# VHH binders against o26223: the designs that were tried, part 320

Target 1, 191 residues: o26223
Amino acid sequence: MKLLWTSQHIKVTVHIDGKVSKMDVLEAIKTRRSIRKYQDREVPEELIDKILDAAMCGPSAVDERPWHFIVVRNREMLEKIPEVHPYGAMVKDAPVAIIVCCDSSLEKIPGFWVQDCSIASQNILLAAHSLGLGAVWTGVYPLEDRVEGIRRLFSIPEHVIPFSVIPLGYPAENPGTRDLFDPDRIHLEKW
Below, E stands for the ipSAE of ESMFold2; O stands for the ipSAE of OpenDDE; V2 stands for 0.75 times the mean of E and O plus 0.25 times the DockQ between their complexes.

## First folded at step 22 (VHH; framework vhh_7nfr_2)

Design AB51 (at its last look DockQ between E and O 0.83; V2 from the best seeds 0.00; counts 0 for: pae E 2.5 > 2)
Fold by OpenDDE, look of step 22:
Structure AB51 (fold): chain B 191 residues (1-191), chain A 124 residues (1-124)
Amino acid sequence: as target 1 above (191 residues)
Amino acid sequence: QVQLQESGGGLVQPGGSLRLSCAASGFTFSRYDMSWVRQAPGEGREWVSWISYGGRDTYYADSVKGRFTIARDNVKNTLYLLMDSLKSDDTAVYYCARDAFDLYGEFDSPFDYWGQGTQVTVSS
C-alpha cells in the first residue's frame, strides 16, 4: 500500500497490486484541485485506460460523442507543448498528457461539441483525482494561437479541433481543498 | 526582473483617442498573454482587454468593446491599447498586466505583474 495523494481530510491510497481505494463521486468533485506538480513516476496504462473510459462516459448532444483523445507520453512532445501553450509549463513535468479533441465531422448539432468536450475533460480530471492522480485543465479552444499550435505540433487534421491539454501524474503538491459553495448563486423557482 | 511600463496616457476630450503602450522587459514577452486593466477613482480594478501571446486572440470588456483595440508587437516587447471614442467613464489609471495563469486556473489573481499605470483622463 502506497499513499499517492493526501488532502486535508482524504488520503488516496494505491495498493502495491495496483488497486486504488474508492472515492465517491461527491468526494472526488469536492476535493479535486488543479495539480501542476508531479512526481517522477510513471502512470500505469491501466489508469489511463480507466480515465479515458470515464472521459467517454459523459453525455453529449444527441449522443454525438465527438471527442478524440491523444495520449502523449513522449518526452520530447511533452516538452514542446509549453512552446505553444504559455501556461502549460507543467506539461513538461508530467509523465503523460491527454489532449481532448473534437472531430467536427461527428458533430450533429453545431456548437454543442464545446460542452461535450468540456464534460469529457472534467471527467478526466475527476477520474484522475479518484485514482490518486493529479491533473489540470489547460485550455486550448477557443484560443487560436493555442489551437493552431497544438494542431501543428500533433499534426491534427483541420476538421479536428484540439480543445484541452490535461497533464496527469502522481501529485507532488497538495493545494488543499476549497469551499466554493455560495448560496447567493441559488435561486428558488425564480431569479 | 519583470518590468512593465505604461505610457501614452493623458488628458483628452470626450470622443477623442489615445494610444497606450506598455514596454515589457525581464521576461519572454512572446510567451505570455497580456491584459489591460484600469482603475477609476474610488473603484476597483476592472479588466479591460486581453490578448494572447501570439496576438491572434483578443477579448474586450463590454464597456470598451468596439472602441478599444488591444495589440502587441512581440519583436518590440510592447503591448498597445488603442482607445477610440473615449468617454468620461473611461477615466482611470490604466495598467498593463501579465497573465500569470491559464484560464482554468484556481488562483486568487490572474495576473502576476503590473506596471505603474498611466493616467487617462477624459474630460471636456
Scores: ipSAE 0.419, ipTM 0.762, lowest interface PAE 1.1, mean pLDDT 90
Fold by ESMFold2, look of step 22:
Structure AB51 (fold): chain B 191 residues (1-191), chain A 124 residues (1-124)
Amino acid sequence: as target 1 above (191 residues)
Amino acid sequence: QVQLQESGGGLVQPGGSLRLSCAASGFTFSRYDMSWVRQAPGEGREWVSWISYGGRDTYYADSVKGRFTIARDNVKNTLYLLMDSLKSDDTAVYYCARDAFDLYGEFDSPFDYWGQGTQVTVSS
């Protein structure tokens, strides 16, 4: 069985030897890279559903699950994101973007929503990768200009905080794998 | 053609003040985050301060917090650094830089364009 993300231009539901392809979780974590170039190819709604299901599987502070997601496919809206997000130029070229938001009315412990939405954002990246898609996490929070710009563009209410913008699509680049393991960061029993 | 032109450097005594300017042209200035970076003699480059494209967010290196103020004028396409309470350790060439930083992207370099720099010398 081949891993779906071993080469570009592979459909998500690729059948190998009559079976659906799977990617080992450690391989997905180690091989995921930020992808900023996408094929001119739509992403099926079913894959977005799977990605968002994965995003919502993350743990959250006291199970508060403060996250909301805006799925953006409209070309006009995607093309406006760079006006309020300085380095979101690749978002206009993506077939779809997901905006991860916090609904502050769902917070049970103030201030932990950042960890919660970070977990959801990383799960989006891993799930997209496992499905043969490429994605990149572009930062919004805590930068007020980006938060305000995205909030205004998407009519996000004041109690909802846009956290990240994640464009995604079938990849048109392969930056390769990085070796980032550093044993000096590991401390046994004590600092 | 992207251009960044710093000015306002000079000689000052310790405790003095200076205002640096950076004139930007060849791009839509108001769409980009900007930084000041400095390089002391014989040293590597040290990030000094950052300002978001709309000016609402600012960050400072610990070495300059409370003494330096970054600002921008998106009508005049100009970046500023107001430097108060200058110390001998602030002696450096100061560069205006355009950020390529998207926070969580996997970048090799945080800046894509640089000015030529302006010398600041703090001496008794």
Scores: ipSAE 0.428, ipTM 0.776, lowest interface PAE 2.5, mean pLDDT 88
ESMFold2 (binder alone), look of step 22: mean pLDDT 81; pTM 0.817

Design AB52 (at its last look DockQ between E and O 0.09; V2 from the best seeds 0.00; counts 0 for: pae O 7.6 > 2, placed apart)
Fold by ESMFold2, look of step 22:
Structure AB52 (fold): chain B 191 residues (1-191), chain A 124 residues (1-124)
Amino acid sequence: as target 1 above (191 residues)
Amino acid sequence: QVQLQESGGGLVQPGGSLRLSCAASGFTFSRYDMSWVRQAPGEGREWVSWISYGGTDTWYADSVKGRFTIARDNVKNTLYLLMDSLKSDDTAVYYCARDAFDLYGEFDSPFDYWGQGTQVTVSS
C-alpha cells in the first residue's frame, strides 16, 4: 500500500532546466574553459533556446543587433566542418554547433559588427557553461579562407558574414580553472 | 607519420635573398594553417610568418614585414618562405611548423609538429 501510494506520489514532473543548479555570474566567468571533448549525449532544444536568448541579450553598437545564428545538429554537416576550418576537428564530435553570423544589411554604423558578434559569442559560451554544457569558440572571421569555406558549406549569402563556430555539448573533460589575474595590466588614473 | 622537411638554407651576404621550402607528408596539408618559426643561437623561438590553409590570409612578424613572403602550394604539399634584404639579425635555424592553436586558445604551444630546421646564416 505504501508502495502504491509512493509510486503515485513519484509521478512528479520536474523541469529539465539548466537552472536547477544556478551558477553565480562571476563564478561562470572565472570557471568557463574551452571544452573540446563531449559526451555522446544529445543537447535538448530547450537549452539551445536559452543559450541563444542569452546571446541576444548583449549590447550592440547603436542597438544594431546585427547577429544571426545557424544551429547545426545534422551529423553529415557537422562532419564536413573540419574540411573548411582548421581546428574544427572537435566540431564533428559535438552534438550541436552554433554559427554566429553578421547580417551586414542590419549594420547601422560600419565596422562595429565585429564587437557585436564577439559579445554574442562570449554570451553563448557563458550561458552554455551556466547550463552545465561545455563549448569552445573556434575563430572564423577575419580569416578569408575560413569565412569563404563556412559560407559555401552552409549556403550563407554574400551579405552575411560567418563570424564564429561554437560546438557545444555535455563536457567529457575538466581542464580546471586558471589564475590569469595580472596586476601589471591595471593602471590607476593614468598609464 | 606527419613529416615536415625544410630545405633551401645556406650562407648569404647582407642584402641577399633565400627561398626556403618545406615538404609536407603524412597529413592533408591543405587543411592546415602553417607557420615559419626561427631560433637564433642561444635565444628562444620567434614566430616569423603564418599562412592560412587556403593561402589567402598571411601574417608577418614586424621584424620581417615587407622583406619576407610566405606562400604555399597545396598541389605539391609545399610551404615556402621567400626572404629578401637579409640582415645579420635574420641568422637562425628556420622551422616549418603546423599550427594547432585555436585563435582563442588556452595553451602554451600553438604548434603540434615541427620540421628539422634549415640553417640561414647572414655573414657580415
Scores: ipSAE 0.430, ipTM 0.765, lowest interface PAE 2.7, mean pLDDT 88
Fold by OpenDDE, look of step 22:
Structure AB52 (fold): chain B 191 residues (1-191), chain A 124 residues (1-124)
Amino acid sequence: as target 1 above (191 residues)
Amino acid sequence: QVQLQESGGGLVQPGGSLRLSCAASGFTFSRYDMSWVRQAPGEGREWVSWISYGGTDTWYADSVKGRFTIARDNVKNTLYLLMDSLKSDDTAVYYCARDAFDLYGEFDSPFDYWGQGTQVTVSS
């Protein structure tokens, strides 16, 4: 059984045996979409490992690598996330979610952790897409109610800041592709 | 120009019901997630409810869960909030808010547009 994900001219074939067609980085970037509907299918641990590996490959300020990842597969916990997370409704339908966190004690330069965790989060999305999965970035930080909600739910210590919740699964929707290029946003030499 | 206009607020007794409406214009309503946010006097804004662009997914704050229902009519470009079993602590100005990201948004975004709000007062 093959799962085919088609976005415009790019076809990602996911094999049941875990073999996935390779996608080049530009294709992954350009064709990635937020996916909020998932199949009733488990995501192999191997894929999660690959995604997490990718998540940790991004740069960070002075190589501080402040990120931590909570992998959530427990159905009860997944179902609780929407209770504290607006826009998190789809999490309950995902087979797995990754919570990206920052350990503030690892910060070498204050404030850059947001960028670091953003890079990690984006890499998760790109990696997921390249592997034939769908994902969506649901923001936690800097909204206090979400931060505290997720913190409480997962018993995250005070020095660790939940940043994003990213549900993942095999996609059950195809939102299509989009052209986001805007030449008006490009300035040469000066504004 | 993006416009959001709330209506339906008023004075109601505890246990009563109200239906808020938000008329949207100036953008493709069906492509945007929408939310209700409320602010009580002297308090910060509270995220009350969220609905996806297609209306298939919803979220409620714990404070209103089981009592409030968010809905939308994409043909009429209207967002609704059905409020049942109203309590005194529901007293606030209720705002309709548009997600900053449309159907193609990357993540749940802050709101980029708000209505003027409609006053809901729950008092005996």
Scores: ipSAE 0.011, ipTM 0.304, lowest interface PAE 7.6, mean pLDDT 87
ESMFold2 (binder alone), look of step 22: mean pLDDT 81; pTM 0.814

Design AB53 (at its last look DockQ between E and O 0.84; V2 from the best seeds 0.00; counts 0 for: pae E 2.4 > 2, grease 24.24 > 24.2)
Fold by ESMFold2, look of step 22:
Structure AB53 (fold): chain B 191 residues (1-191), chain A 124 residues (1-124)
Amino acid sequence: as target 1 above (191 residues)
Amino acid sequence: QVQLQESGGGLVQPGGSLRLSCAASGFTFSRYDMSWVRQAPGEGREWVSWISYGGKDIWYADSVKGRFTIARDNVKNTLYLLMDSLKSDDTAVYYCARDAFDLYGEFDSPFDYWGQGTQVTVSS
C-alpha cells in the first residue's frame, strides 16, 4: 500500500506496524554513528536482505564484486567472536552480525578488493541506519591475528579473506551527531 | 581492576640496551592489543610500538624502527620492549598501554589504561 504525496515527490510506504520513513542519503551519511548497544529485539530477515542488497550495489574494481557475506545469528557463535577479536565484545549482545569477506578467486585485478569490501561495508552501515538499525564496523583485515581467528571460527577457506565484522540491531543508545567538517582538508586546483 | 606495572628502566650510555617489562593483571591480557608510549619532559606523548593480542601484528614508530623490539608473553601476562642502540633522544618515561577501541569504532582516545611509567635516561 503506497501513499503518493504529489506535492513532496516522496513515495511513502505505510507498513502494518505504521512506522516507515525514507531518509535522505546526505542525512543518513551525516547522522550515522557507531552503535554498540542494542535492544533485545530481533532483526527481521527481510531487513538483512535489504542491507545485503545495498551492500552489493557498490562499485568494485573492474566490476569484480569480490564480496561474500556471512550472516551470524547463532548465539553461541556470536559469543565466540570476542575470543578472536579484541573489541568485539558488543557482538555477543547483538541480535545479528554480518561478516564481510573477499573471495580472492573473484579478484580481476590484484589488491583492489580492500576498496571493494570497504565500499560494501560502508553501504551496510548506511543501509542499516536508514532502516532504523544501528551498527558498527569492527576491523579484521589487515590484522593477521584477527583474520586467522575469524577464519578459524567460521571455517572460512584460505582463498577467502574476512574483512570486517559488523554487529547490528535496533539501537539502545543515541550518541548524537558530530560536526566533523574541516575546510582545511579541502584543496582547490592543487595541494 | 586493570593494572599495568612497568619496570626495567634506568640510566644507560648511548649505544646501550635496556629491556622494559610491563606486568598486566585484572583483565584477560591475551585478548587485547598493547602499546608502548613514551613522554620526554615537557613534551606530549609519543607512540612507540604496538603489538596485536596474539603477537602476529607489530608496528613501530619510524624513530625506533630497527632498534626496538616489542614482544608479549601471554602465559606470564607480560609486555616487553627490548631497546637496543639507545640514543639520547630516547630519554623519556615509558608507559605500557592497553588499546581501548577498534580502529573504526569512533573513539575519543586510543588507550583506556596505562601504567605509572618507567624512566629511561640515555646520558651522553
Scores: ipSAE 0.447, ipTM 0.781, lowest interface PAE 2.4, mean pLDDT 88
Fold by OpenDDE, look of step 22:
Structure AB53 (fold): chain B 191 residues (1-191), chain A 124 residues (1-124)
Amino acid sequence: as target 1 above (191 residues)
Amino acid sequence: QVQLQESGGGLVQPGGSLRLSCAASGFTFSRYDMSWVRQAPGEGREWVSWISYGGKDIWYADSVKGRFTIARDNVKNTLYLLMDSLKSDDTAVYYCARDAFDLYGEFDSPFDYWGQGTQVTVSS
């Protein structure tokens, strides 16, 4: 059994057999932070599978499930992403990145794919965190430069829209936790 | 060292036009989104306009939309702000800023570098 510490000082127990201790969903949500520094350590495929499974478990408009995922481990490709995503510099340092895409041909009701892919992206972040990994959501859509850049780089068909790039890895930073609760944002019955 | 140097400010009458320039150096200009930010006396900084690294994505504050045009020349490492139909309320120091905007980032500021600013005064 190996003990891992997340950037939020969350103790994650990793078993020798690859099993990871469970994290409460509220804990995962509340303690998750964007992680942009990663250890020089590979992420097991099993964890990526779990993350992708989680990514596909979110709801979508009329169950359209328009999402596709590109799993990128190739170093050359990871190193090229920052060229078309100026604020994706950390991607080159990650052992793996997931590109969340929308297949527009799967969209049943126009416009909801953004929400669908957002849910998928967030689930990736939460799942990663719960598994002792760090991740960050780097926005692609709706920025045309980034969309086209990623599209070109990964030969993504025109009907498929890259939505987000999410690098993942074992955390090499500790940004701490934040209290983001704001009661002023809560309105009862009416504004 | 990252450097941003604004120019083109001055005194202009209401309805007039100015063209601001920002000369960038010390970094790969073509790989960064850029912004114009302004600060009026006694006021906070206002985000005026944004342009993506490739120039395809542009944003304007509502206060300047339809009057200002942001542009960039990645060969010249220069950011521009064309200001038309200037109003007294446009009086401010205008800053060129390198965007550190990581969407869904957790940063205190969306900008990491600023110029010294150029004064724009709109007065009759």
Scores: ipSAE 0.458, ipTM 0.776, lowest interface PAE 1.1, mean pLDDT 90
ESMFold2 (binder alone), look of step 22: mean pLDDT 81; pTM 0.818

Design AB54 (at its last fold request DockQ between E and O 0.75; V2 from the best seeds 0.00; counts 0 for: pae E 3.3 > 2)
Fold by ESMFold2, look of step 22:
Structure AB54 (fold): chain B 191 residues (1-191), chain A 124 residues (1-124)
Amino acid sequence: as target 1 above (191 residues)
Amino acid sequence: QVQLQESGGGLVQPGGSLRLSCAASGFTFSRYDMSWVRQAPGEGREWVSWISYGGKDKWYADSVKGRFTIARDNVKNTLYLLMDSLKSDDTAVYYCARDAFDLYGEFDSPFDYWGQGTQVTVSS
């Protein structure tokens, strides 16, 4: 939406700009952890907008941008997710969840939507973390039971594929940072 | 109390077949993904197979692909492992395990409950 950003988005950006965490991108990548416990505190719509803006900044195969996002705040709907996702128990306790979907009608190259939606999902995690929120990527695709369960619950049409469910909120836990660098995975010039 | 009770193990000749069962109680079985894990004498535990809560998705370790079939009956709360073309290398204690954490969960262990195991011995 270029026309909307010329006036209203600029005003929102100026009002909010500089009030949010100034986390270095490398710090965000290194310190992001899966967060499954959330404060009883609402997440402002403004922060969700920033997170989704970041999600859509990812590259995609031939710029196909196949992603769609379902923002879930309704308590009843959040409480139903564990019925169709065996490990989505924390989702019922989250103030909000984002479902990342592929609209297969937007694919320009078959099959690359998985990479595209993975990029968008990771951007959601990093953006949430940089804004002081905690999140976790709960897997949906390619598990058929989960895909069909989430599709049914949210009335997602057959040509749209739910990829991930990402609950998020202000964190109520701190799992700490991990040191995962492994030089044995690095190959110079050839295998 | 979550309980998993394996049965159906025994002594079998190479090339033979066996069916393992795991009776589940104390939780809503149909809402959990389940695995079979085995442990040969003197070795660590080796993941064998996995089935999604609704039974639509199944995965197998390379060592058992084409020979083993995982199945579940959500009415009887029972997990199965159908083992064909058994080899000496399949000799192990077989455990039924409940998958606890999503694949992206950043946990040290994917399983939160285990059965007592059932011995499978393939004669040489």
Scores: ipSAE 0.461, ipTM 0.786, lowest interface PAE 2.4, mean pLDDT 88
Fold by OpenDDE, fold request of step 23:
Structure AB54 (fold): chain B 191 residues (1-191), chain A 124 residues (1-124)
Amino acid sequence: as target 1 above (191 residues)
Amino acid sequence: QVQLQESGGGLVQPGGSLRLSCAASGFTFSRYDMSWVRQAPGEGREWVSWISYGGKDKWYADSVKGRFTIARDNVKNTLYLLMDSLKSDDTAVYYCARDAFDLYGEFDSPFDYWGQGTQVTVSS
């Protein structure tokens, strides 16, 4: 029985019409791609608010919620980010970026803040995609040069750790979808 | 134009040491992470070591950990690889590469520019 996995071209019908078609959660997860090219178009504040709301909806260890978010729209600052983040070149082309940070003073159990901020970062990516935006996770932590670079650039206090930089914008590329399912990575009951 | 030029390779006895250099030009060297990659005869390319743009972060392959040291001089636009306790298995062409990847990136290649390479031969 040849399971013809018909590559259902999930036509992400970007409904050009103003109605943000409600993308279901599984569709958002499966069709999300890193977007590094953006249109010369501003992102409405309303969408950023929705994305930030989503970012704060993830679980955290013992509900510590250690995350903070810096929303960057200033062109000069966006253009400076690549100077301290060598692989953040696309940030200069984005209309907005979100910097996810951890306030270490809020940490209740050591070490779980990385997971907490990762969940927040992923929620940003998924929310952005569901709203018709493109985004990419650019890693900051745990690289010391990048952490210190972003800290210095944005005058971030010592007890606050920059974790990720996420540029966002209307996508100017379509990388397509990937099938990353690997049944060999699934183990039943035992390895 | 971006240019990377390796030097310092040669023939050395097992247990010996070499220092490789990579001269960079045509870009702002201090703003890029850099790597050493090697390719042994008949084998694929192996990522040997990485250093951040400021030099604070370093990584080594398990095969060279404790024996090799990566360094950089951003004033001289030069990348270095200090190779101690060399083994026959270290015989390869060593390439300097400019990094073009992020930890969570979906990049086709982690490197965007390469040097021509320098031959390192460890033989008794």
Scores: ipSAE 0.654, ipTM 0.854, lowest interface PAE 0.7, mean pLDDT 91
ESMFold2 (binder alone), look of step 22: mean pLDDT 81; pTM 0.822
OpenDDE, look of step 22: ipSAE 0.569; ipTM 0.818
ESMFold2, fold request of step 23: ipSAE 0.360, 0.344, 0.365; ipTM 0.731, 0.729, 0.744
ESMFold2 (binder alone), fold request of step 23: mean pLDDT 81, 82, 82; pTM 0.821, 0.826, 0.824
OpenDDE, fold request of step 23: ipSAE 0.649, 0.635; ipTM 0.851, 0.844

Design AB55 (at its last look DockQ between E and O 0.68; V2 from the best seeds 0.00; counts 0 for: pae E 3.6 > 2, grease 25.7 > 24.2)
Fold by ESMFold2, look of step 22:
Structure AB55 (fold): chain B 191 residues (1-191), chain A 124 residues (1-124)
Amino acid sequence: as target 1 above (191 residues)
Amino acid sequence: QVQLQESGGGLVQPGGSLRLSCAASGFTFSRYDMSWVRQAPGEGREWVSWISYGGKDYWYADSVKGRFTIARDNVKNTLYLLMDSLKSDDTAVYYCARDAFDLYGEFDSPFDYWGQGTQVTVSS
């Protein structure tokens, strides 16, 4: 890779390990699993950029787009998340985590931000998977203990609501796929 | 070694009350969400109630809502289940369980450690 310095900016080239994502969207949805074990391998900034781009492509209530994302790579901060999240132990072992937040000042219709941030969170999981990464959605909202703990740890202001913490990295496990289709959940014409 | 020890079960008349306790040791109790789970004779295990690690969040199964109260004391490392208005249908072994996976987990068993259980028998 080559580093170019100019008076305006420095361009940093990030290389993907020869693998170019070409996963079909239905395949991504059907094969994505929660991954809680990660390789000791850095996740390039380019991949995080692609994941966050995907997160922001989701629909939102009246296009309000209330989401904000905190990207956490600092080891000390990642190691503190388990102190305020009982099931966030894998976050300390992840090279990076993304915290999905709602900025309530961006809400146009009160109360739909949960759906909006859920869509963004699921897009993060799918995009990570399509790029050869593993991730897991660890829940924060609506649990008061977790919301307060994450807000304090990351100095999140009171009008911003932490929704989820998503650790991610190159997977060190393969739990396989599941067949969860249940035709009894399908109702034609009415209930 | 993680240990969970239930106590407080017994024989009680319908309409009676019991208080179950679960003493926890071998882990940092205040860092874990906890549940009560019960198993009636010949039945599978049924989740009863859940409480968050700080005690601010809690939920109950519909079958016990309004009659049972979950609580925890993080200083004494003890989980409680206060059972009122007991019915014959409440007869079961009651287990204290430590939650293993987050709400959105993809495993068949949401709990990684269980106590030996305490018998609650409601009969007239």
Scores: ipSAE 0.315, ipTM 0.697, lowest interface PAE 3.6, mean pLDDT 88
Fold by OpenDDE, look of step 22:
Structure AB55 (fold): chain B 191 residues (1-191), chain A 124 residues (1-124)
Amino acid sequence: as target 1 above (191 residues)
Amino acid sequence: QVQLQESGGGLVQPGGSLRLSCAASGFTFSRYDMSWVRQAPGEGREWVSWISYGGKDYWYADSVKGRFTIARDNVKNTLYLLMDSLKSDDTAVYYCARDAFDLYGEFDSPFDYWGQGTQVTVSS
């Protein structure tokens, strides 16, 4: 099945009055794309708060909620991230980045923190998109070079594991939407 | 200009060993993950191995696990592939590739630059 790239322009209607049109959850999921180009525009703190609120609303194993978030706006720090994250070049161009971390001391059941932080990261992406922002998930864990790099840069203690770096900003690109539905990946009752 | 140049290929008998090298130039080598990709005649490209920019992380295709070792020298701007216990199925053109996109990229190819390749032929 040929992935029909439908170039549907996600009209992010930024209303002049600061009201971001609310997307429903399915729309947000389906239309979300990784955004790596950002406008020279600051992201209001209110939006970051909403995004972080969303990030903390996901489920976690036995409600362990192991996540921590580092909000980075400092230009110097943003510019340093690419030094330890080879594919984080866009971070230097973003007005803000969120680093999702796991506090291992909060982990109740081993290993599920990856899922927990993934959920948090995805919620950040979805929330950002729903608010008219663009974001991209740049992987940190489980790559040791990146984990250690981010740890060092942000003085993250050893028991805390940086998981992802998510730059955010108003989009300066529109990659369009993808249809990723694949019925061959659906099995009924049995494989 | 980004340049990748593979070397070290050749004819070897089954069970033999080769060491491939890839000389990188035109970019900051130490800031890029690197990969080896191979293409056998009539086959598609196969991702063989990956190494992180700092060399601490690596990956191998199942087909080469335990036999191949990827390494890099960031001072020399060189990527290596040590190939031991070579099999006939390892016959391919081996390419050095620069990784362009992160794991969660929505791209067709994770690589942006390739070398010209070096021929590895495993035959009795």
Scores: ipSAE 0.433, ipTM 0.765, lowest interface PAE 1.1, mean pLDDT 90
ESMFold2 (binder alone), look of step 22: mean pLDDT 81; pTM 0.821

